# Ledger of designs, part 181: VHH binders against o75319

Target 1, 181 residues: o75319
Amino acid sequence: GNHIPERWKDYLPVGQRMPGTRFIAFKVPLQKSFEKKLAPEECFSPLDLFNKIREQNEELGLIIDLTYTQRYYKPEDLPETVPYLKIFTVGHQVPDDETIFKFKHAVNGFLKENKDNDKLIGVHCTHGLNRTGYLICRYLIDVEGVRPDDAIELFNRCRGHCLERQNYIEDLQNGPIRKNW
Key: E = the ipSAE of ESMFold2; O = the ipSAE of OpenDDE; V2 = 0.75 times the mean of E and O plus 0.25 times the DockQ between their complexes.

## First folded at step 12 (VHH; framework vhh_4orz_3)

Design lc6 (at its last look DockQ between E and O 0.92; V2 from the best seeds 0.79)
Fold by ESMFold2, look of step 12:
Structure lc6 (fold): chain B 181 residues (1-181), chain A 120 residues (1-120)
Amino acid sequence: as target 1 above (181 residues)
Amino acid sequence: EVQLVESGGGLVQAGGSLRLFCAASGFTFSKYAMAWLRQAPGKRREWVALITSGGRTDYADSVKDRFTISRDNAKNTVSLQMNSLKPEDTAIYFCAARQYPYLNTEYDYWGQGTQVTVSS
């Protein structure tokens, strides 16, 4: 269906580039079929995403879609020049090691292929917050060796919303390092 | 003004030890990964050791088990304890900083270097 995702209107569409990284987070864009249930100022389509990124003087070089569905937009609605990767990520629970590995692998591949430009990795789940924030922070902690609280602070500030899921926060702060990269 | 200032270099006999220090100022030291690199006469600069902002360390194979990198965020310093020194460790040693070792391909800040000379 075309139901607006629960609480989707409550979140800023696109965050800010996380300084020193190649990450930017956003909520899931919604294709035109959803717009009948949205006020004009509430719309956030795939085209709107790219316009907002351009307004920040940035360019996307990869979109990582963490949702467990294809109903929000079709990858074919994205510019052909922007690679798209879906990593099915179960909500509400800490992502498993396979999901974490796939995310890290995608980031590392992007860095190799984009070493000569400044393009960004766009990451989204439904709201661009909990699953998105967890995986970005997990990368910063596990791969870059950042302190958990510093990773969380950076993500929260740049997304414009704080991570909400306590099990995610606890796992980031006190859980094991995942050395699967 | 950002500064990285190395000290502790000098002449030492093979088998001896030295401790290098790097004093940092002008940036949020605790959020940066710190590294030591070295350049021997006529050779390319090579990475020696890394300590992330979170305190994890890594070493080049050639110095593993002989060198120890550490940091003191209260004093904004990084040190390199160098034990069992060999003539091949002779080089200018540089302190360098970047926030994210794998996301950032370039270092943001460099020191001017300190000479270490290991005699036979």
Scores: ipSAE 0.723, ipTM 0.884, lowest interface PAE 1.0, mean pLDDT 93
Fold by OpenDDE, look of step 12:
Structure lc6 (fold): chain B 181 residues (1-181), chain A 120 residues (1-120)
Amino acid sequence: as target 1 above (181 residues)
Amino acid sequence: EVQLVESGGGLVQAGGSLRLFCAASGFTFSKYAMAWLRQAPGKRREWVALITSGGRTDYADSVKDRFTISRDNAKNTVSLQMNSLKPEDTAIYFCAARQYPYLNTEYDYWGQGTQVTVSS
């Protein structure tokens, strides 16, 4: 239950805001019970997440959790003022149309409700990279009409790590545009 | 310095055609969506056409199937082919740039506009 995810330590805890968007990606924060298995400098809790976001002079307005488990942290560990959305997303495979739709719907809903502020949409999976990157890029490609390579490059640059899964990259580059509602 | 410079406007008869051009400089053109907007006398500015950085196009219903927006990234230009022009199309036409056409509500850059007049 409290084992550190594989390679979790290898990734930067929080990326940078994607310029021109309200997206920011980060790896999954771990609740206090994980701290005993980590060096102090390796710890990244929900509290640490918010501190790091503040250090960037940003504010989270929504967290989208794409992990396929609930063992990492509890929504109760987050401020009540920040909505939490769970979208169970299976790892290693390209998210299905329903998952993509849920993600797009959540993003668009947030944007409609947050026109008067500049709060960010925080997105994470386990590492905040592959599933996270795919769905963010999928949104930019499908909704904003961005070139796939530009979307991928932007995400990679801002996250500080590159998408690793070839099937994700291939689908983004050459796959069909998913229908927007 | 960012610049958007429109050209190609003028006077045409109803049913005629015009091609507008917008030359962009001072920013990474290929990463921006480009749009045409127009403002008729006494009316609000209205969106006409858009082309995303990826090359997808969108049109206002009033100009759909008559106007065609296109871009040339090598030349940093966006164009608007206007066919079957109507007197109702008379307006100042503006070129505008926005990095993300739907995420943001405001355009980042604007041209000064070019006059299009369609006589009956």
Scores: ipSAE 0.783, ipTM 0.900, lowest interface PAE 0.6, mean pLDDT 95
ESMFold2 (binder alone), look of step 12: mean pLDDT 87; pTM 0.880

Design lc7 (at its last look DockQ between E and O 0.88; V2 from the best seeds 0.81)
Fold by ESMFold2, look of step 12:
Structure lc7 (fold): chain B 181 residues (1-181), chain A 120 residues (1-120)
Amino acid sequence: as target 1 above (181 residues)
Amino acid sequence: EVQLVESGGGLVQAGGSLRLFCAASGFTFSKYAMAWLRQAPGKRREWVALITSGDRTDYADSVKDRFTISRDNAKNTVSLQMNSLKPEDTAIYFCAARQYPYMSTEYDYWGQGTQVTVSS
C-alpha cells in the first residue's frame, strides 16, 4: 500500500556523488499517492530525485532499484526515460552471490555503455543505506580492489548516514572476495 | 602540487632485470590505484601492470610472470620489478594514478616517464 516505509523519514533523500566513482545513493522515492501522509518538506518523489541530482550538476544514467517490492514507484513515474534495473535483494541478510553478481554485471554494463560521459548510477533500496551500501562497497572491494574500511568510509560520508547492519559490515571487512565474472 | 617521478630506467641486456620506482606526492596515495604503462616507438601507450589501493595486482599477458608491481604506502612509492627482459619490452615506462581501475575513465596523474632499453 500507501504506508510510508518504517523510518524512511529519518534519512536524507539523496547523498552526494561518491568522488571518483559513478555512484550516488538515495532512499526510495515515493510516488504521489504516498504524499497524503507526508508534510511538504518530507516529500521525495521521482521528480524530486531528478531535481536534486540536477542541483548537484549531475545526471543519472541508470537506476538500480534493490527493493523487493514494486509499490513505491514505477519506472513510468520517472520524469525522463532512464535505464532502470530492478535487482530483488532480500533485506537483513548479506546478499547472496547471485545478487552480488547481478549488481556487478549491471555496473559493468553501464560503464561500457557510458564510457564517453560522466552520468551516474543511482542505487537505492528502501532507505538507501544498508543493502545499497553493502552492494556498492562489495563492488568497490571486489572489482576495484579498495580496502574494505576505505569503501565503507567513502559510502558513509557520501550517503550522509553510516551503515547500520553489523552482519553487512562484518562481511565487508572480513568476508571473502566474491567472484566478479 | 601533484607529482609522480619515475626512476630506475636504463639500458639492459636481454634476459636481464631492472627495477623501476615511482615516487608520489601531493595526493592521498593510499587511496589511489597505481599503474605502469609503456609506449614503444611508433606505438600507442599500453597498460603493463596495476596495483589497487587494496594491494591487489594485475598484469598484461605479455609481462605476466616476468614483472611484479608493488607499493609502499608509508613511502608513497610504487615499483615495477622487471625480470627476463626482452627487446620487445623497450619503451618509455610511465607511472600513473587513478582512484578506481575500472570506473575511472582516465588517469588523474602521470609521471614524465623513464626509458627502458633492452638490447638484443
Scores: ipSAE 0.709, ipTM 0.863, lowest interface PAE 0.9, mean pLDDT 92
Fold by OpenDDE, look of step 12:
Structure lc7 (fold): chain B 181 residues (1-181), chain A 120 residues (1-120)
Amino acid sequence: as target 1 above (181 residues)
Amino acid sequence: EVQLVESGGGLVQAGGSLRLFCAASGFTFSKYAMAWLRQAPGKRREWVALITSGDRTDYADSVKDRFTISRDNAKNTVSLQMNSLKPEDTAIYFCAARQYPYMSTEYDYWGQGTQVTVSS
């Protein structure tokens, strides 16, 4: 169906680039069929996503979709020049090692192939907060050796919302480093 | 103004030890990974050691188990303890900083370097 995700309207549509990284987080854009259920100012389509990114003088080079459904928008709604990667990620629980690895692999692949530009890795789940924040922070912690609190603080600040799930936060702060390869 | 100032270099005999220091200022030191690189005469600059903002360390194979990198965030310093020095370690040693050591190949800040000479 095309029901609006719960609390979707409560979150900023697009965050800010995380300084020093290629990451930017946003909430899930919704295809046109959702617009009839939204006020004009609440609408956030794939097109709106790209417009907002451009307003920040940035460019997306990859979209990683962490939602566990395909009902929100279609890859065909995106420009052909921006690759789309789906990593089905269950909500509310800490992503498993396979999911973490997939995310890391995707990020590393992008960085390897995009050394000559400054395009961003756009990451989103439903709200672009918890799953998104966890995986981005997990990457920074595991791969870049960042202190967990610093990673979390950076993400929260740039997203404009704080990670909400205590199990995510706890795992980031005190959980083991996950395999990078 | 950002500054990285190396010290502790000098002349030492093979098998000897030196401790290099790098004093940082002008940026949030604790959020940056710090690295030591070196450039020998006629050779390209090479990476020696790294310590992330989360205090993970990494070393070039050529210096592993001989060199130790450490940092003091309270003093904004990074150190390189060099033991069992070899003539091959002779080089100008540079301190460098970047926030994320693997996402980028470029360093944000560089020191001027300090000469280390190891005699046979």
Scores: ipSAE 0.862, ipTM 0.927, lowest interface PAE 0.5, mean pLDDT 96
ESMFold2 (binder alone), look of step 12: mean pLDDT 86; pTM 0.873

Design lc8 (at its last look DockQ between E and O 0.92; V2 from the best seeds 0.79)
Fold by ESMFold2, look of step 12:
Structure lc8 (fold): chain B 181 residues (1-181), chain A 120 residues (1-120)
Amino acid sequence: as target 1 above (181 residues)
Amino acid sequence: EVQLVESGGGLVQAGGSLRLFCAASGFTFSRYAMAWLRQAPGKRREWVALITSGGRTDYADSVKDRFTISRDNAKNTVSLQMNSLKPEDTAIYFCAARQFPYLNTEYDYWGQGTQVTVSS
């Protein structure tokens, strides 16, 4: 009997790889117990995630889960070969510097460990949009030196949905560069 | 279709200056980080300077405070002002492009290079 997250059905399950990066964004996969409240075509399980990634001719090498809860699926539902990292990220407010630093550290560690392959970092929050988009864009701006509007445009296009929270957008566009290391 | 064309190389005396230019075409220049690299006789190709798509710059220690990279997105050009030149700056200088300097280990596009020779 678990309740489907608000508006979760309104979002595409998985985006496209952001070209030139190692990022792909998706909404939270939901374990079997949620499926009683979903039509078959609405289901998006951990297995469905990996099938969709495979259909894009891609492979996940890390999943970063930004949700502030553990109720949607268990890491055991993921292939043993795919590392999983939870970064508890409070919604509705711009992520704090510690959260941003943890995300950057995770990405940097992944790149070092995966320099000889082309595996992707999968990033999700509940909808794979606002917190996910913020942190990916913050990385591109702070670490890669990308212009804020270019980072946002790339994320929106590849996710298939535009960032919605104005305080996140404003902070990306006009807020300070955060220190990286 | 993509072209990076370097110019401004030549012979210069030690202590002198040169300005290199790289003209870009065939891609969305403003979304790329641009770099200068060089290859001296008997040495491996080495990175010299970087300017990100957002305009931030970085330099190899050997050229810091002597070289300045800049870009003009309206003209699709990147330049390298080289001051206080030394004989060890003698090299073929290449312009190169990649979108994400820390995510991408390889460059997408390369110029053919321009020779810089610094004499005593």
Scores: ipSAE 0.645, ipTM 0.851, lowest interface PAE 1.3, mean pLDDT 93
Fold by OpenDDE, look of step 12:
Structure lc8 (fold): chain B 181 residues (1-181), chain A 120 residues (1-120)
Amino acid sequence: as target 1 above (181 residues)
Amino acid sequence: EVQLVESGGGLVQAGGSLRLFCAASGFTFSRYAMAWLRQAPGKRREWVALITSGGRTDYADSVKDRFTISRDNAKNTVSLQMNSLKPEDTAIYFCAARQFPYLNTEYDYWGQGTQVTVSS
């Protein structure tokens, strides 16, 4: 259906690039059919996403969609020049090792193929916060060897919202490192 | 002003040990991965050891089990304990900093280097 996700309006549409990385997080853009249920200033479409990214003088090179539904927008709504990757990720629970691996693999693949540019990896779930934040932080912790608290702080600061799910935070802080390959 | 200052280099006999130090200032040290690299005469600079901001360590195969990298965030220092030194270890050793050691290909900051000479 075309119902607006719960609390979707409460979150900033797009965060900031995480300095030193190629990551940027945003909430799920909604296709045109949702606009009738939103005030004009609340609208955030795929087109709006790209406009906002350009306003930051950045360019998206990949979109990783972590939502567990396909009702929000279609890959066809995106420019053909920007690859779209769907990783179905269940909400509220810590992503499983397969999901984590898929995410890491996608990021590493992108970095390998995009060494000659500075395009960003756009990551989103519904709110672009919990699932998104967990996987980005998980990458920084597992792959880059960053302290969990530093990774979380960096993500929160750049997203403009803090990770909310205690089980995600706990796993990042105290959970085991997941295999990278 | 950012500074990385190496110390502890010198002349040592094969089989001996040295401990290098690097003192950092001018940036948030605890958020950066620190690395040691070396350059021998007529050779390219090569990576030796790395310690992430989270404290994980990694070593080049040529120095594994002989060298140990460590850091002290309270003192903004990184050290390299070098044991069982070989003539092949002779080089200028550089301290370098990079916030994300694998995401980025270039280091953000460099020291001036310290000479290590291992005699046979």
Scores: ipSAE 0.850, ipTM 0.923, lowest interface PAE 0.5, mean pLDDT 95
ESMFold2 (binder alone), look of step 12: mean pLDDT 87; pTM 0.885

Design lc9 (at its last look DockQ between E and O 0.76; V2 from the best seeds 0.00; counts 0 for: pae O 3.0 > 2)
Fold by ESMFold2, look of step 12:
Structure lc9 (fold): chain B 181 residues (1-181), chain A 120 residues (1-120)
Amino acid sequence: as target 1 above (181 residues)
Amino acid sequence: EVQLVESGGGLVQAGGSLRLFCAASGFTFSSYAMAWLRQAPGKRREWVALITTGGRTDYADSVKDRFTISRDNAKNTVSLQMNSLKPEDTAIYFCAARQFPYLNTEYDYWGQGTQVTVSS
């Protein structure tokens, strides 16, 4: 099916670049088949994503898709020049160490490949909030040595919505540093 | 105006100690990772020590266990305690700042440097 994800309409489509980083977060874009259940102003397609990024004077150099499904859009709906990476991330639980490692590895690879440009890593889950925020914050904490509360504040401000899942917040604030970078 | 001002350099005998200080102003100090780098005569500038915004530290292998980096966000200072100094530690030492050590390829701010000379 093409049912609109629960509460998807409640979230801003695209956040702002997180200052000093290469990250930008957004909710999952929805392919045309979903649009019959959306008002025109509610639509947010892969094309709309790239238009909104361009409106911010930015460019995507990688999209990391954290959804645990492939029904929302196809990678073929993206420009061929933009690398796409799917990291299947279960919802409602703190991502496991393998998922965290894959995310950090992808970021490291992007930084090496894109050291001479200013392109961004676009990260999304379904809402671009909980799984997305968790993994970005986990990277900032584990790799960059940022305090948990500072990482969370930066993400929340730039996404335009606060992290909602308490188990994610608790793990970021009080959980172990993952030394798999 | 952003300023990083180093102090504490000087001449010291091998085996001795020095403490360098870097006073920061003109930016939100607590949001920046701080580093010490050094440049010996005829050599490239090299990284020496790092302290992140969260207080994690890392060191070049050549100074590990001899040097200690610290920061004081209330005073906007970073320091480098240098023990068991060797002639090979002779260099101009620079304080530098960037927000994210691994996401940022370059430093945003640099100090003028302070000379450390270690005599045999």
Scores: ipSAE 0.633, ipTM 0.850, lowest interface PAE 1.3, mean pLDDT 93
Fold by OpenDDE, look of step 12:
Structure lc9 (fold): chain B 181 residues (1-181), chain A 120 residues (1-120)
Amino acid sequence: as target 1 above (181 residues)
Amino acid sequence: EVQLVESGGGLVQAGGSLRLFCAASGFTFSSYAMAWLRQAPGKRREWVALITTGGRTDYADSVKDRFTISRDNAKNTVSLQMNSLKPEDTAIYFCAARQFPYLNTEYDYWGQGTQVTVSS
């Protein structure tokens, strides 16, 4: 249950806010039980997440968890003031239309409810890269009409790591636009 | 220095046509969605048309099928073809740039506007 995800240590804990958006991507924070398996400098807890966001002079308004497990941390580890949304998303596969729709709906709902602030939508999967990047880019492409390459480039730059999965990249670049509503 | 400069406005009779232009400089034009907004006397500024970085277009209901927005990334220009103009279209028309037009963000850059007057 407390096994550190493979390659988890290789990724930056938190990316940067994507300019012009309310998105910020990060790798999955790990609850305290994982700390015994990590060097102090490798630890990244829910508390650390919020500290790092604060250091960027930002504030999280929503966390979207795309992992396919609940073993990494508990929603109770988060401040009560920050809504937590779980969207179970299978790894390595292009998310299905339902998953995409859920993500879009959540984002749009947040934006409608948070017009009076500048709080961020924090999105993460295990590494905060492939699933996270795909869904964020899918949103930008489908909803914002952003050119796919621009969306990908923006995400990569802000996350500090590039999307790795070719099937994700290919779908973003050449796949059909998914229905928004 | 960022600049958006509108042109092409003027006086036209109802039913006539105008083509507005906006020349952009000082920023990466291709990375921004471009929009036209207008403000009539005594009214609030209203959105008219949008073209995204991906080339998608959107229009206010009041101008749909009459106006056409287009962009030329090579020339850093955005245009608004206005056909079948009505007196109600009389306003100052502004060119604006925003990276993500549908997200809860503000427009990043604005032009000074160009006057369009449609006489009955």
Scores: ipSAE 0.026, ipTM 0.516, lowest interface PAE 3.0, mean pLDDT 93
ESMFold2 (binder alone), look of step 12: mean pLDDT 87; pTM 0.882

Design nn1 (at its last look DockQ between E and O 0.81; V2 from the best seeds 0.71)
Fold by ESMFold2, look of step 12:
Structure nn1 (fold): chain B 181 residues (1-181), chain A 120 residues (1-120)
Amino acid sequence: as target 1 above (181 residues)
Amino acid sequence: EVQLVESGGGLVQAGGSLRLFCAASGFTFSSYAMAWLRQAPGKRREWVAFINSAGRTYYADSVKDRFTISRDNAKNTVSLQMNSLKPEDTAIYFCAAKYWPTLYGSYDYWGQGTQVTVSS
């Protein structure tokens, strides 16, 4: 069914561009079939996503979808053709090295291809918080050399919500640096 | 050969202004992000201002609203307008370039630096 994800209504739909990066985080947009279960002010569709990004004077150049399901929306629901990548990311556990590598590879590929524009990588899981924040911070720490606490602070401020899951926070702060490759 | 050559440094009274220039050669300037960094006596080098190839800018909190970075792709220059200067701004200022479009991480090319001294 088309059940609204738990606590999805509790989160701001879209964050702000993370300064100095190409990242913006958001919660999963929900296709039209979910709207029967939502008040008008609660709706956040693929179209709403793009409108909110444009209101910030930004443009998406890639969407990385970290959900472990395909039921929320399809790339065809996007109002325009934007590159879309699904990286199935298991919840509740720190993402494995294969998942981290896939994320880093996608980001690096985007940055190389888009260095002459200013387009953003939109990243989401269900709530746009724990899995999303972990992988963005892991990239900033491992690839860009950002200190763990600085990466977490930057993500939290720009998302508008703090990372909640302690195992993710602990791994970012105290876990090993993951080498590229 | 790649060169970044800074100019415009000097001695200035607190509250005054200076404009730094960096002339670039030996690479495709319009494809690189440019930055100014500074190193005060006895301190670590810190970034000051950053401008990507598309013209988006970022500033360190200590200089926000006082300094303005800009670039001229036709002349292969990047500049730093420094207003309301304070003694704490005294440093060697370096121009730097990087191919990767993000603020963080290493820079590919560096200038020799230009001294800015702000007296009370």
Scores: ipSAE 0.564, ipTM 0.816, lowest interface PAE 1.6, mean pLDDT 91
Fold by OpenDDE, look of step 12:
Structure nn1 (fold): chain B 181 residues (1-181), chain A 120 residues (1-120)
Amino acid sequence: as target 1 above (181 residues)
Amino acid sequence: EVQLVESGGGLVQAGGSLRLFCAASGFTFSSYAMAWLRQAPGKRREWVAFINSAGRTYYADSVKDRFTISRDNAKNTVSLQMNSLKPEDTAIYFCAAKYWPTLYGSYDYWGQGTQVTVSS
């Protein structure tokens, strides 16, 4: 259906580039059919996403969609020049090793192929916070060797919201390192 | 053989300027991010400035607005312009190269370092 996700309006639509990385997090953009249920200032479409990114003087090179549904927008709503990757990620539970691996693989592939530019990897779930934050932090911790607390702080600061799920935070801080291949 | 050779270090008075150079060879320079790190006596090595393969720069808070990192892919060099130097900037400065395009993590190649001493 076209119901607005719970608490969707409470989150900033787009975060900031995470310094030293190619990541930017945002909440799920909603296709036009959702606009009738939103005030004009609440609307956040795929087009709005790209406009906001441009306002930051950035450019998206990849979108990773972590939502577990396809009802929010269509890949066809995105520019053809920006690859779209769907990684169905169940909410509320720590992503499994396969999901983590898929995410890492996608990020690594992008970085390898985009060494000549500075385009961003846009990552989103529903709110662009918990699943998104976990996987980005998991990558920074496992692949980049960042301290868990530093990764979390960096993400929270750049997203403008803090990770909320205690199980995600706990796993990042104290959980095992996941395989990178 | 991979080589990173630093130059330009020396003794300078507080408030003065230095320009460090690093000449790279033995790898595809343009594909690597470059960085300057420094290690003061009794302290851990810390990153000072970073420039990715696309030319985006990052600076440690302690040197922001005073230091400028730049690269010349045609000459395989990276430079660090250091202005308004302070005694606390005294350290061995290292040039480093990283294939992975992020600020974080380990570097692949290192120079031998050049001494920078800032007197009061």
Scores: ipSAE 0.804, ipTM 0.897, lowest interface PAE 0.6, mean pLDDT 96
ESMFold2 (binder alone), look of step 12: mean pLDDT 87; pTM 0.882

